VHH binders against Protein Abitram (abitram). Designs and how they scored, part 36

Target 1, 175 residues: Protein Abitram (abitram), of Dictyostelium discoideum (Social amoeba) (q54td9)
Amino acid sequence: MRTLIERYYSQYYFIDTTITDPNLTEDQYVNQHTNELAVIGVAPSHPVLQQEISKIEFKENAINNEVSGVRKTGGFKLQSNTILCVITCSNGKEYFLRSCIKGKLLEINKELINNPSLLKTNHATSGFLAIVEPMIKDKFMENPGLIKFEEYHKLRNIPIQKGPVFLKDNTNDED
Key: E = the ipSAE of ESMFold2; O = the ipSAE of OpenDDE; V2 = 0.75 times the mean of E and O plus 0.25 times the DockQ between their complexes.

## First folded at step 22 (VHH; framework vhh_ozoralizumab_d1)

Design w8 (from v5 with Y58H; at its last look DockQ between E and O 0.78; V2 from the best seeds 0.75)
Fold by ESMFold2, look of step 22:
Structure w8 (fold): chain B 175 residues (1-175), chain A 125 residues (1-125)
Amino acid sequence: as target 1 above (175 residues)
Amino acid sequence: EVQLVESGGGLVQPGGSLRLSCAASGFTFSKYWMYWVRQAPGKGLEWVSEISPRGGYHKYPDSVYGRFTISRDNAKNTLYLQMNSLRPEDTAVYYCAKGTDFWEHTWGSADMDVRGQGTLVTVSS
């Protein structure tokens, strides 16, 4: 059975392959949807997932990117190292999460502002950071600094875990 | 005018400790990323540490990780470097540097503005 992520996304990771200390692996995922847009988020190896998160902040221009109610043309232009957000932990630690790829910011996940715990519970799904229109869509591996899903899990020694499975019906049965 | 004044250097035995200070003026200190860099005799500048404007993010190269600790006091416009377990190869002139604003941080060394005279650290028996 294929997961939702496996059905609709090609999965890449932006990491420094020379870092092995789990306290320093500030890895991010870059999932390219079948429509070629990229979803940017926090990889399972990122130390922030072991922290108590106090808040998640985005730059004001990124928050206001959708202010007109009509999708903006041109958008907020990103370099691979452009900061998307800062995560502040209860102990005062900060983590800076970046675009990972050159492109145009289409959307931030504003739900993280109101519900930061979503990042930890659903980091690969509803806890994503941003949606980016990549500059390089064809031959996506030509984006510098990316590695593929299988290599990532091998290098970080992380077992592959099934995410939410594709279901025919999404009706909630709990009461 | 942006001014950065380093102090706290001196002669210390291997295994010893020193605490460096950097007094900043001429800019809104709390808005900027700050760095420590050093220059050993006959060598170029080496990045030593980085701290976010609010103080919550610290980064170090392998050569000093676990031995050096960067910190800042934004109320006093002062940057610090606590250096422990000092080694002879840590002998250098140490400088602080002003970086970019909070959101504009990138991976470029061109973003580091070194202006002070530095403070000499000598690690020798």
Scores: ipSAE 0.657, ipTM 0.849, lowest interface PAE 1.1, mean pLDDT 84
Fold by OpenDDE, look of step 22:
Structure w8 (fold): chain B 175 residues (1-175), chain A 125 residues (1-125)
Amino acid sequence: as target 1 above (175 residues)
Amino acid sequence: EVQLVESGGGLVQPGGSLRLSCAASGFTFSKYWMYWVRQAPGKGLEWVSEISPRGGYHKYPDSVYGRFTISRDNAKNTLYLQMNSLRPEDTAVYYCAKGTDFWEHTWGSADMDVRGQGTLVTVSS
């Protein structure tokens, strides 16, 4: 039985370098697949994961401009600081999650709209925010605020677990 | 025309408190990010506080964190800044500033396009 060749993501993290207090950090992850697409999500250090989430909203344009079709033409242009979604907590707190990288929006996770709790239960996997085609594919680290996996874990004092945090099944890339 | 009118400034002793208000007009107040900024004598403009249109997001620099609280009343088109534990270094003209709309928010002072005439806050013994 041919072992399912698991494709690993290169993991990056976006950090706001202007914030020095760890309790105020709003870190996000950017997982780049071997096909160069990036999955954007909430990092484990993000304070929203400690909150009760009441709703998740995406910009209407983001919802309507999902890239459809074989040639993936179109898509919403993203800057690193472009807001992808807004999370509202039960206590009224809001968090604004961003693209973190320049690129084109391919997909938003609409499941988060219907099931906001998914963000907390599966933030590293099915609770992702969006899929983005990076504008700069070979120079990913040139995006401001991005740091590598090891640097992030060191910075936030998070132990490195064995293996990748996010895996994509190769069977989905054969189309 | 966008108008912002600050009030509530004055003389206060160190350790004292002051509440600033900003009356906004000429735009849909509830749709925009709002800011407080200040300029001390001989110094440049300093960002002091940020609030989202719905009021659920607040941000502060280290210089005022834990002492200042930004809030807003969208029904009254009014922005507030509660300043506690005031210090002499807080002496400045304080300005209310209009930012971007809800979804167009970016990081940094570049998001502020209009500000009021300011209100003077003097912290002195």
Scores: ipSAE 0.814, ipTM 0.911, lowest interface PAE 0.5, mean pLDDT 88
ESMFold2 (binder alone), look of step 22: mean pLDDT 80; pTM 0.821

## First folded at step 23 (VHH; framework vhh_ozoralizumab_d1)

Design x1 (from w2 with S109P; at its last look DockQ between E and O 0.73; V2 from the best seeds 0.76)
Fold by ESMFold2, look of step 23:
Structure x1 (fold): chain B 175 residues (1-175), chain A 125 residues (1-125)
Amino acid sequence: as target 1 above (175 residues)
Amino acid sequence: EVQLVESGGGLVQPGGSLRLSCAASGFTFSKYWMYWVRQAPGKGLEWVSEISPRGGYTKYPNSVYGRFTISRDNAKNTLYLQMNSLRPEDTAVYYCAKGTDFWEHTWGPADMDVRGQGTLVTVSS
């Protein structure tokens, strides 16, 4: 069964390709919607999905980021390495989750503050971390550190559990 | 005045263990990412480990992964490096370094605001 993600998103992953130990693969997904906005979350390979989560803390600037329903004015400016949130597990382990791409923060998933279990049960859907307006929208693979859906699943040896990736009509390879 | 004082270096045989300490003062130790770096004779600086301000996140390069363990005691303002299965290639001066505060961290060592004087580790038969 196709999901909303498979119909409306191009699916990318931010990973360190030199890491092969599954206890260290702190991979995140970056799903670009057909409207070019990016949804950031934890990838299936991330070790936090095997942990008991005690709390999820967002950076204060991210919490205070106001988003209007009709227009967007100003916003928290992100570098690819900007920390969005910290996940603290019951055993004291911490995981730092980042923007993965350069852009402007539109919103965080505030549901995670009061209901961190969504991260584990729905990591690819209602358990997302943030929505970002990317700086690099057109040639999205020019964002450093991204790989596509098929390569991710090969590199991490994960069976493909997602359907076909949506492709944007305006994608091109010429400059 | 920020001060970092490393100790615990010495001479050890291959396969042996050492525990380094770094006493920190002049800043709120628990707010900052901390690092160990080393410099082998005639070589540049090599990043060895990092630890989050609260101690819950650690990271190591391949050269020491599985053999070295970074830890911190925020009540004592002290950073540690437990080094096991030591090799002659681990011979170096080891430095403790202060990183950025909690939210300003990057994927790897970008800046090192302050380093200590170092402690010499020699691994030799």
Scores: ipSAE 0.712, ipTM 0.853, lowest interface PAE 0.9, mean pLDDT 84
Fold by OpenDDE, look of step 23:
Structure x1 (fold): chain B 175 residues (1-175), chain A 125 residues (1-125)
Amino acid sequence: as target 1 above (175 residues)
Amino acid sequence: EVQLVESGGGLVQPGGSLRLSCAASGFTFSKYWMYWVRQAPGKGLEWVSEISPRGGYTKYPNSVYGRFTISRDNAKNTLYLQMNSLRPEDTAVYYCAKGTDFWEHTWGPADMDVRGQGTLVTVSS
């Protein structure tokens, strides 16, 4: 069965504009599906992917988040700067991952709690952080710090591969 | 009542070092983000350093990056700022400030709500 993440998405990236050091690349991706839902995850440039991860935690209200019905009623309201989860590395270093967009939390990836290494091995696919219903569907770029795929690649000096744009895990970045 | 008391300021020569301390009381110290900020004569308040409640995350502006180190001892309810390679432009009153709860961090202007009386750091030859 084809996973949600294996489909084609409009790819955006969140850049923390509060960071003045261009070498600090705590970047996240926001992949928007044709159904308007957004998958939030860690961008390939994020330094956490070079760390040994010991623990991933989500806020209690995120864990207990309940969305029901066809209209997806309920859910935790998110601001773009709302913390989704905290990653603790083996050396004690912490990283804070954000919603990146305004919206409603639909789902967190609970598998990351039990298998934190999944974030490193499959950050672009099954290692996603959360699924969010955007509040601003037609004005996605109004979210602060959000940039388009091409701009991200230029900013981080990552070559754009020819052909269809696929979600690529770390094992596929060597092109 | 939230109280923050800074200490460790003084006069140092350029290239010198100081260690500031901030004693916190009146709240659960280990649950909150903490900051150092400074105000130079005739200038506005400048953010100097940030640390997460557990101490695993720190952030610095370019102006002090590589020279200053923020740390905390939650058992002692104390925040620290190690300042190395001090410069005349580092001359300021330094304040520790209380931030938001662990999950409530937004890095917005309103994240810091209380600060101490400050300690003066003077860097001069």
Scores: ipSAE 0.821, ipTM 0.915, lowest interface PAE 0.5, mean pLDDT 89
ESMFold2 (binder alone), look of step 23: mean pLDDT 82; pTM 0.841

Design x2 (from x1 with T58H; at its last look DockQ between E and O 0.75; V2 from the best seeds 0.00; counts 0 for: unsure alone 63.0 < 65)
Fold by OpenDDE, look of step 23:
Structure x2 (fold): chain B 175 residues (1-175), chain A 125 residues (1-125)
Amino acid sequence: as target 1 above (175 residues)
Amino acid sequence: EVQLVESGGGLVQPGGSLRLSCAASGFTFSKYWMYWVRQAPGKGLEWVSEISPRGGYHKYPNSVYGRFTISRDNAKNTLYLQMNSLRPEDTAVYYCAKGTDFWEHTWGPADMDVRGQGTLVTVSS
């Protein structure tokens, strides 16, 4: 996992287009690796990062998801709007995080179940939600609500730092 | 059989408040997303509010955001809509609608499958 995080990704962001209020920023990231696998997680703009998280739950099927073999068979199919996990905050507020892309679920981050604070401390790295094999490999942008890195930064008024595009946790966003 | 019965509608002046209730039966209420929708005279059905099964997630369109509040009491199988700062354009028949199971929420057009008979809300001076 560490080695994976240290590599370069093509970074995309999922914007919930059903939300018309620009102040509602339940955004997620989709980081596509060179091997075409996608890491799904919470974007820096997501309001859950300002909350106290009490619990993270995954769907039972996701928990029991078994992928085996070189061909990675056995994972269940995901739609872009498929709920991956639910986050419950200490105040009872809930957030629903989604696949963001069509594909096959390869892995969920079970560590989030036992250590929900990991999402806040390391949302861009070890606090990822899931690994997904995209159904559409060559046409990644055909997933609804998915926008490119530059578009996301423009939309959310987040400065783009010069240099290589690295995964940055909240503690590194201002560096 | 799934049944939804709305109540609490009536005539109010602009700026007034109403609280709608929806009594649900025939299904495990606490497992499903619930909605309020409304239909104004001569207009189509409009989504008004959404709430998760456990009640920790609420969503509103811009048209009612900040004025309406959805809530639920799962022990009583009841859905509520608190409507404040009512406007003439809020005049409509309001319906309670049943959504999908907790994990099956997609926010698609088919998420709502059953709704009640509705309760009329009239906002007029």
Scores: ipSAE 0.820, ipTM 0.915, lowest interface PAE 0.5, mean pLDDT 89
Fold by ESMFold2, look of step 23:
Structure x2 (fold): chain B 175 residues (1-175), chain A 125 residues (1-125)
Amino acid sequence: as target 1 above (175 residues)
Amino acid sequence: EVQLVESGGGLVQPGGSLRLSCAASGFTFSKYWMYWVRQAPGKGLEWVSEISPRGGYHKYPNSVYGRFTISRDNAKNTLYLQMNSLRPEDTAVYYCAKGTDFWEHTWGPADMDVRGQGTLVTVSS
């Protein structure tokens, strides 16, 4: 039986395949919904999940991009490497999270600003980073740096457990 | 005028250590990503390390990871590179480079602005 994520999303990961040290695997997920929009967040392998987060700061253009219920024409345009936010940890370490794909920013998860712990406790669900309208929708693997779910888990030596949707609060029911 | 002045190079035995410094002036040092790059004899420039404007993010290629440590002192406008367990292949002229502003960082070399004369590191018996 397929999970809700498996039913409605294609799951991809933005990684540098040459990096194997788990302290350096700054991987992000890219989940493309059947409506073609992409949800961007922190992958299970990201070292920030083992850190005490003190602050999440979004790029000014990302913050100013959101219009409640209405998508701005000509909104914040993204390259795959565009920095969306910086995470500052209690020990002073910083991590940079990026768009992962070329496209248009539709919204950021503003809850992360006031509740940074959400990134760690719900990284695959309500702790997502951003929603992006991809430039390349049909041949999604043509976006550079992406690999699929099976290859990701093999390369990072992460056992495949029943979907990231197993956290029961606010998952999959959010629009 | 942006000015970068490297120092601290010298002749070292394999397995030894050196600490490089880069004195920066002519720009607001604390606002910019900074890099170390090197050029071995007859070769092109090789990226060696990067550090975020506030100092909390460091990155290294596999060739130096675990042996080199980048740091910065924003109050003194100075960038450092601590090099341990030096190997003959680390022989090069080392340069610091000014990067982009905080949010404009990319992973490509187009960001790096090399200005100084560099400092020579020679690793040999």
Scores: ipSAE 0.688, ipTM 0.860, lowest interface PAE 1.0, mean pLDDT 84
ESMFold2 (binder alone), look of step 23: mean pLDDT 79; pTM 0.815

Design x3 (from w6 with E104Q; at its last look DockQ between E and O 0.69; V2 from the best seeds 0.71)
Fold by OpenDDE, look of step 23:
Structure x3 (fold): chain B 175 residues (1-175), chain A 125 residues (1-125)
Amino acid sequence: as target 1 above (175 residues)
Amino acid sequence: EVQLVESGGGLVQPGGSLRLSCAASGFTFSKYWMYWVRQAPGKGLEWVSEISPRGGYTKYPQSVYGRFTISRDNAKNTLYLQMNSLRPEDTAVYYCAKGTDFWQHTWGPADMDVRGQGTLVTVSS
């Protein structure tokens, strides 16, 4: 799983278009692999990364999700607004993270349940939320609120580094 | 049967305050997202606020941000909306609305499950 995340992905970002305040940046990333699978996670702009996380919860069905076989049968359908997990902060504040895309849930990152801090330390890599098989494979941008990598960086005023696009955790932002 | 009953509406002057309440019954209140929506005369339904089942998450549109506060008491099955610094453009019928599922977020009023009969708020000098 970790080695998979280290590869190059087509990077998209989910922006809640209902939020007009630029300070309310509940952004998520959707990294699509060449095999069409998408890794869902928390974007570096998300405010949860500045909080002390006490607990991460997934839906029971997600926890018990079983996908098997070459055809990856099983799992359940996700809407773009389906909640993948709930994050509870030490101060009682909650955050709700979404699927961001329509698809089939293949796997949740159960490590986040046992090690919630992983989300903050490695949000771009091992701290991912879930792996999703997209229902719309060639029309990825039809998912509401989804924007491309370049558009996200422009929107959030994040400089784009020259060279290959790498997944970077918060600790690597100072390159 | 799911029931939502709003109260607390009335006439207030600009700059005034009002607190709305919504009594919920017929479902497990603490398991659902709750919302306030409003409809001004001649206008469509507008989302005003949302709160998570446990109350740890709230969101507001720009139009009411900083002025309105949503809260809930799950022990009393009651939703609240504190409205401060009221403006004439806040004049509307205010409705309490229920979400569909804890794990399914709503995009707007059309995705909400049930709403009450509403309570009228009039802001006028």
Scores: ipSAE 0.817, ipTM 0.910, lowest interface PAE 0.4, mean pLDDT 89
Fold by ESMFold2, look of step 23:
Structure x3 (fold): chain B 175 residues (1-175), chain A 125 residues (1-125)
Amino acid sequence: as target 1 above (175 residues)
Amino acid sequence: EVQLVESGGGLVQPGGSLRLSCAASGFTFSKYWMYWVRQAPGKGLEWVSEISPRGGYTKYPQSVYGRFTISRDNAKNTLYLQMNSLRPEDTAVYYCAKGTDFWQHTWGPADMDVRGQGTLVTVSS
């Protein structure tokens, strides 16, 4: 079964390429939809996925971007290193999660505030962190710090299992 | 208004340990990222550790990873650096530095406010 992500997203990962320490695998995914918007979340290699999460706190401006209503123009502008949220674990350890790309914040996943466990159980789906309108939409690899899906899995030694290739989408996706 | 006073330096043999302290005043210590930086003779400033305002996140360059431990006591407005397995290349004047507040963190030399006289660490036989 080919996943929805494989059909509609180009998959990238944000990695600090200057750090080769094996314990600094605080990687995040950046999945660019065919509509060019990017979904930001925690990558499978991120150490927080092996932690017991107590709470997730979002930057106040990110929360107000959602709860204050519709924005017509502007929106909350992000640098790639802008902190979006802090995850506090039961042992007191903190993890800082960032935008990964320069752009405009469209939405945070407010469900993580009420149900932090979604980050672990559904990290690639309903447990995403944010949706961003990228500044660089074409030639997406010009966004610094990104690597592609295949390179990420090679770097982190995570095997890729290929699903079937659909020739024309003339069958159900659950094939 | 901001004051940072480093202490705990000294002469130590290779393989030894030393604990540095930084007394902070003139600002709300618990709101800020804090750093240790060092300057070896004839060299520029080198970042050696950072710690989040609440103490739950720490980061080190490869050169000191596993040997140095940054910590803070927000009730005492004090930053610490435990240095183990010291090497001659760790010889330097060590400074603590005040960073930005919690949400404004962007790593880099422009974020760090170095104000004290530092404390000299000499690793030699």
Scores: ipSAE 0.607, ipTM 0.820, lowest interface PAE 1.3, mean pLDDT 82
ESMFold2 (binder alone), look of step 23: mean pLDDT 82; pTM 0.842

Design x4 (from x1 with E104T; at its last fold request DockQ between E and O 0.66; V2 from the best seeds 0.73)
Fold by ESMFold2, fold request of step 24:
Structure x4 (fold): chain B 175 residues (1-175), chain A 125 residues (1-125)
Amino acid sequence: as target 1 above (175 residues)
Amino acid sequence: EVQLVESGGGLVQPGGSLRLSCAASGFTFSKYWMYWVRQAPGKGLEWVSEISPRGGYTKYPNSVYGRFTISRDNAKNTLYLQMNSLRPEDTAVYYCAKGTDFWTHTWGPADMDVRGQGTLVTVSS
């Protein structure tokens, strides 16, 4: 049986392939939904998942954009390197997480501000960082710096984890 | 006016150590990303390290990782580079550079503002 993520998302990763030290792999996932929107989050290889997190901060205009700017014309644009948030750990170390792709910011996950532990306990699900409307939606691999699910797991030597599955789900019910 | 004044260079033997300093003035030091860059004889600029405005994030290229440590003292408006296990390949003029604001950090050398005279580090027997 297919997992929920496998049914509705194509899974990509934004990484620096020249970095092999696991203490330095600042990898992020980019999951493209079948509706073409992208969910940006922290990949399993990111060292922040082994740290004690004190807080997660988003840029002020990203917070305000979700409340007021989503409904107007004229988009809030992102470059692949645009900082979305900063994670501060209890030892004072900081991690900067980015958009990974060009597009328009649709929303940030505001729950992370009040509940930063969600990033660690649910990084692939309710602990996502942001939802982005990509500029390049067709042939998604044309977005620079992305690699696919299988190559990511091989390069980082991280086991593939089984996700939640529907016990009685058939594809004809949900396709 | 923005000023950056590097110091602490000198002649050392391979395996030795040096600590560089960069005194900053003319801007709110604690708001900006800071960098060390170097220029070996006959070569272009190579970035050597970066540090976030609050000091909690540092990054190094493979050529110096594990040997060099960037730090900052925001109360003294001073940037530091501790260089250990020096090699002849580290011979260069070292400069500090002012980066961008906290949230506007970008990639690559276009965001590095080099203004000082630099400080010469020579590693040889």
Scores: ipSAE 0.668, ipTM 0.853, lowest interface PAE 1.2, mean pLDDT 84
Fold by OpenDDE, fold request of step 24:
Structure x4 (fold): chain B 175 residues (1-175), chain A 125 residues (1-125)
Amino acid sequence: as target 1 above (175 residues)
Amino acid sequence: EVQLVESGGGLVQPGGSLRLSCAASGFTFSKYWMYWVRQAPGKGLEWVSEISPRGGYTKYPNSVYGRFTISRDNAKNTLYLQMNSLRPEDTAVYYCAKGTDFWTHTWGPADMDVRGQGTLVTVSS
C-alpha cells in the first residue's frame, strides 16, 4: 500500500553540500505535492531528532502574515537559506531549519510552537515546518542542495522501506 | 558604523594553538550570526566557522572541524576563535564577519555583510 506521501508527493531532500561528514549534516525534506506546493520538514537523518526539544520559534512575520483568502495574498518571500524556525533543545543546542527552496511562505505549523515534541514524534507528517509555494515550479531541482528521494537514501544509507513513518492512505488501492 | 576588529594573530609552530578575538561595535551583536573566514596567500576567502546569535549553534568545515572552536560573549560584544593543532595550511589572514540578520543562514563569505581588517596567522616551523 502506497503511502499518502508516495502517491501525492515528489520527495526531495536538502543536503548541505558544504559538509561531507555525515555526523554534521542537517538534512531536511521537501515534499512537493501534485498541486506544486511544497511541505518542508526535518529529514529522518537530522540530528535534532535525537534531542529533547524545549522550544520552537518562528519569525514573527511568518506568524502574522499567513496567506489568507482565495487570492493567496500575504506571505513573504523565501530564499533557500531563509530560516523558517529555530529549535532550542533542552541542553541549550539550537538548530536552524531552512526553507530549502525559493518561494512564498503560505503556512507555518503553529502546532509546533505549542507542542514542540510533535517535531520528533511526527516529523514526516504532522510535524512539518511549513508549506511553501515554490517560485520555481518546473525546475525544482535547481534549488541548491536538493536531491531526489532515491539519491538521499543512497547517500545516507537509509533503506527505502514502506514504513509507518508516512501517512498511510486510507484508500486501499489494492492494485 | 559597524566595526569589527580582529586580534590575536601571530606566528605559531605546527601543532600549536592560538586564540583570536573580534571586537564588535556599531550594531546589536547578539542579534546576528557571526563568522570567521580566512584568506590564504593566493587563495580566495574560505569559511572557517559560524555561530548563531545566541551561541547555541556552531558549524565548521571539514578542514578545521575538531581543531577550531568558535564562541561568543554577547555581553562583551566579542567573538572568539580557538585554534588548536594548527597546520601550515591554516596560514592566512583571519577575518571576523557579520551576518545579514537572524533569519538568514549565510555561510558563504561573499554573502556576509561586513568583515574586519583581519589578523594574520602564520603557522610555520
Scores: ipSAE 0.831, ipTM 0.915, lowest interface PAE 0.5, mean pLDDT 89
ESMFold2, look of step 23: ipSAE 0.664; ipTM 0.851
ESMFold2 (binder alone), look of step 23: mean pLDDT 83; pTM 0.848
OpenDDE, look of step 23: ipSAE 0.817; ipTM 0.911
ESMFold2, fold request of step 24: ipSAE 0.666, 0.636; ipTM 0.845, 0.831
ESMFold2 (binder alone), fold request of step 24: mean pLDDT 82, 82, 82; pTM 0.848, 0.846, 0.839
OpenDDE, fold request of step 24: ipSAE 0.825, 0.818; ipTM 0.912, 0.911

